# Designs tried in a protein design chat: VH-VL binders against Uncharacterized protein aq_532. Part 40

Target 1, 203 residues: Uncharacterized protein aq_532, of Aquifex aeolicus (o66814)
Amino acid sequence: SDYLLRAESLFSQLKDANAKEETPYLYGKVKGYYEAIKLYAVEYKEDRIKTLFTLMSKNTKKAVRGAYTEREPLTELITFEPRVYFEEYCDGIMDECFYEKHYEKEKFIELVDYFSLKRRVEFLRNHEGKYCAPFDFGMAEALFNAVSLELMQEKPDEKVLIALREKLEPILVMAEEKLRYAMKKELPCYRNRLSEHIGYWKP
Key: E = the ipSAE of ESMFold2; O = the ipSAE of OpenDDE; V2 = 0.75 times the mean of E and O plus 0.25 times the DockQ between their complexes.

## First folded at step 26 (VH-VL; framework fv_patecibart)

Design Mf (from Jd with light chain Y92W; at its last look DockQ between E and O 0.69; V2 from the best seeds 0.00; counts 0 for: pae E 2.04 > 2)
Fold by ESMFold2, look of step 26:
Structure Mf (fold): chain C 203 residues (1-203), chain A 121 residues (1-121), chain B 107 residues (1-107)
Amino acid sequence: as target 1 above (203 residues)
Amino acid sequence: QVTLKESGPTLVKPTQTLTLTCTFSGFSLSTRSMGVAWIRQPPGKALEWLAHIYWDDDKYYYPALTNRLTITKDTSKNQVVLTMTNMDPVDTATYYCAHTEFNDYFPFDYWGQGTLVTVSS
Amino acid sequence: EIVLTQSPDFQSVTPKEKVTITCRASQSIRSYIHWYQQKPDQYPKLLIKYASQSFSGVPSRFSGSGSGTDFTLTINSLEAEDAATYYCQQYWSYPWTFGQGTKVEIK
């Protein structure tokens, strides 16, 4: 579990920079990657842990830098783009052919409802999710990235996918509800976005 | 397949209350994020959003019409009802109901056929 | 209340030619805009959501672009079936509003 011990050093850096308050989106993203690493540590999947830790470390550096420069940009969104295949079926009686659309890894895509997750994360990312629900959106984005990375594996792990999905859903819901409320009430995070030097409104 | 259909009176006298029912299929208001909107279009004029309601009874109204509009849902019947009080000839329009999903960019992606409501003495 | 002003109000276009329709918002709406097509005596149909994302089943000849206050719907090669009125709609601020429409006819 040496990656878990190294993660404590990253959180120490985040605390020293007051990242939870200064860069809440990136802080949430780091936290989301940490939660994903913990799930993989139970399953003893070192290669996946290494990949997630690299992302966690990269976002920690950006959070610390952002706290000092008062800038918090969006960071990576990792999407799995499954190949599409068509299977032909011909009716010999009527001499008609039909095509059936299939996705690679269709079972795993359906298991987590991947296209719905992708749409919901992209919705938050394309709207004011970073400003109105920064922590929840950042965490959701990292967990979604973990789902995408698992789907990209040669043999995705169903147990991990289910665990990631179950962790992700309530966080997505919270971010979505915060955004809908902010839009309805025209809260400052939505209406009064600060200058490009500060990427989000502070109350 | 998502379908919606408007029903209600086609002729209303000034000052009367209009009640329109949207009956839909292919989705349910027991499903999170789903909503139904009402939009009207006066003859030869632009579209005007009036109101919408989500699965959790969260309701939105055109501000200038808030005192005249009431939107409600009956999830078990797959129906949404719009009530508009104190009708006036300027309210003559085709009234549409439409499906919307807030975490899918809020579009009006599927519409009913519309019902023309004429307000005339 | 955000006013959307479309240009032109009317356009008669030779088949196979490019159609450009603009929508100008009275204030920034970021990219919170949708486009609809309404053929005569029909209900509106969604074409483009979020400025540039094509809705399912929409022909590739339709595309959207723009951000801030200025938005464009483009039909790259006009087909006879594209004769319709086109509306932009903003969802940045309540009340949600539509443009006045742009009628496109085949010349």
Scores: ipSAE 0.653, ipTM 0.857, lowest interface PAE 2.0, mean pLDDT 90
Fold by OpenDDE, look of step 26:
Order: C-alpha cells, then sequence, then structure tokens
Structure Mf (fold): chain C 203 residues (1-203), chain A 121 residues (1-121), chain B 107 residues (1-107)
C-alpha cells in the first residue's frame, strides 16, 4: 500500500525528531495510528487507511514542527454513535410490557465491548492521562479511534475489530495502571498539569 | 449484583478495640481497580471517610485516626476487616463499608446497610 | 484536607419546585466530586459522579454541574420522595472528604 509506505516515512520522521521524549503523547498517538494502518493494510481497507493516515499526518506535523506543547488540549477522539431502537417485551404477567434497548450493529459493538472501551478512554481523558501516561494514553486514543472508525462502516470487519481490540486492551491497561498510581500517590503529573516538570510515571 | 454487609459488635467499651468485617459479593478485590472503603456517620452528623484498601493491598487512612485504624483484606473470602483501637464514646457511629472502582471515577456506588456501634461503659 | 462546604444546610421546599444545593471546595478539585442522597435510617446512595454524570437508575430530575471549586446539585422538580440529606464528596486528594450535608424537607 502506498499509504503504508507513507505512514512508515511519517513515523520515521517522528522518531528522527525525538518526539518520543519531547512530545510523548503525540508520539503515542501517531504510533497508534501507524499500528492501526498496518492492520488495515493487511485487510486491504484503503478507505480506512486514508482516514487514519490523515490523522496520523496531522499529529505528526504537530509533533515535528515544534509548535506543539504538552500543555495544549487533547487531540481528536472519534466516537461511534450507534442507532438505538426499542423492542417491546412483555413479561406475561398482568400484560405488563416494557421496552428493551437495542443497538444497531450490536454484534460488532459486543465483539469489541465498545462501550467499555469508550468509558475507559474517556476516564483517562478526564483524569489527565495525557500527563501521567502520555505515550500509552495517546496510543490508546488512536487505536480507539480506529475501532470507532471501523464501527462506523456499513459493514464492519470482524477480523480488524478483533485485532484492534487485542492491541488496544494491553495499552489501556498500562495507561490505567500508570494513572491510578499517579492518582493514589498524588504525583505532580496528576496534581499539577501546569507545572514545568516532565516527570511522567515510570514503573 | 454488588452487595456489602457489615458485621461485628454493636457495643464496645471505652479503650477496647473495635473489629468490623465487611463481607461482599458481586466483585473481587483480586480484580484490578477494585477497592473497599469504610465510612462512618455519628448519629445526626455528616459522613466521615475512614480508610480505603485497594486490590493491590494499598491502604489509606484518615490522618487523625491513622494510629488507631488498620484495614486488611481477605480476597479469598471476599472480606475486608477494619480494626479501630482505643474506642471512645465519640466514636459512636454507624459504620459503613462501600465499594469503589478506580476506573469508574471512584464513587461509592454500593454500600452496606451499616452497623451502629455504640461505645459505652 | 480539602474542606467541602455545602449551602444551604437546610431547605424546605414545596413539591414541583426547583432545588439547588451548592458545594464549595477549599481548593480546586477539578470535577472529582460526587453527590449522594441519604434518607432517614438508610445508607447513602450515589446520585451524581464526576460532577455531572448521573448514576444508573437516578431520575432525570437530578443533575450536577460545576468544576474547580464550585459545584451544584439540582433537583429540577422536587418530588415528595426526594426528602433527604444530600452530601457532596471529593476524591481529588486524601483524605477523601464529605460536605456537611444539606437537608431537604417537603413543605
Amino acid sequence: as target 1 above (203 residues)
Amino acid sequence: QVTLKESGPTLVKPTQTLTLTCTFSGFSLSTRSMGVAWIRQPPGKALEWLAHIYWDDDKYYYPALTNRLTITKDTSKNQVVLTMTNMDPVDTATYYCAHTEFNDYFPFDYWGQGTLVTVSS
Amino acid sequence: EIVLTQSPDFQSVTPKEKVTITCRASQSIRSYIHWYQQKPDQYPKLLIKYASQSFSGVPSRFSGSGSGTDFTLTINSLEAEDAATYYCQQYWSYPWTFGQGTKVEIK
């Protein structure tokens, strides 16, 4: 894939710019997109690759061209909003009926446990994960974006969804571990995002 | 699904040690992000956080009571135990244990019914 | 420790009226605050988590807002069953602390 080659080039540029040290959140984000692109490339999903590549390029530019600081707001988060419909259910007792909620593409939503992923990512966002686990958090967001993107497709690819989940879950766990530690120990990265320190949590 | 229940003596003499046990179901303290806290409430007064124990056995106490409090867990029994030494009538309160989850914004989302502990001669 | 001060301490309200309870933190706690409802002789129940997220099963008339140091719990239309004492609680730093409570009675 042409986009895969270009993605490789972008990632190389990021490494050359020492972005892992200077902008670890963006580095994680870009790396996450790169990993997702690689998965899509295997499945020949060119349209999704284009979208992710655009996001990758944008964040790479921010990381490399020196204008970005870690104090800037978090980058984009793609969320899938499934359609909800209701099915009438009667308990057979006294003819009482209620409505049960169903989601479009429920099979795929359940396959990746999407709402759980979303909740976990949002938790990280809301609790300053960018400062205490920048790399893992960034990577997690990127991979989550890829999951959301796939779910938005008319025909989501099960294989890709499973692969993305398998890659995302360990990263989320790591990010959460770092953040939890920082919160419990009240580390500077958690207590004061406006500080000049770069003391991210490290095991 | 998640339930907690406090058990222990309801009457304690001054200077004695209180031992309360929280028995829970619906979750495990072997699960990452899980925690159990003790909270007390004197009659007609506000809630007071006492202690917290996490899945990784990390423990936190109310500073003014740190020297009197000990919190432990038995994961295999789904129990958390709170001990409080040198009880005083001022410690008379309803004692609650509550479930917490770090990954869900750490609220006390499930509580026991509470047990009233009276400290009296 | 972080002190949470609620206002008012007591409020007597006619059914269907709007109830507003405020909680002020002695320092910024971002949105790391929860609200609980406690009825007489009952254990506290979670209403709102993280300043504005409704807990499962909580009626829509309950809402939370605020960030930093000032937070608000709102009951849009008070029901008789809402007579209770309400507490705010922060988890920004140890020790975790509660407000002194706001008692809401029905006229």
Scores: ipSAE 0.857, ipTM 0.935, lowest interface PAE 0.6, mean pLDDT 92
ESMFold2 (binder alone), look of step 26: mean pLDDT 94; pTM 0.954

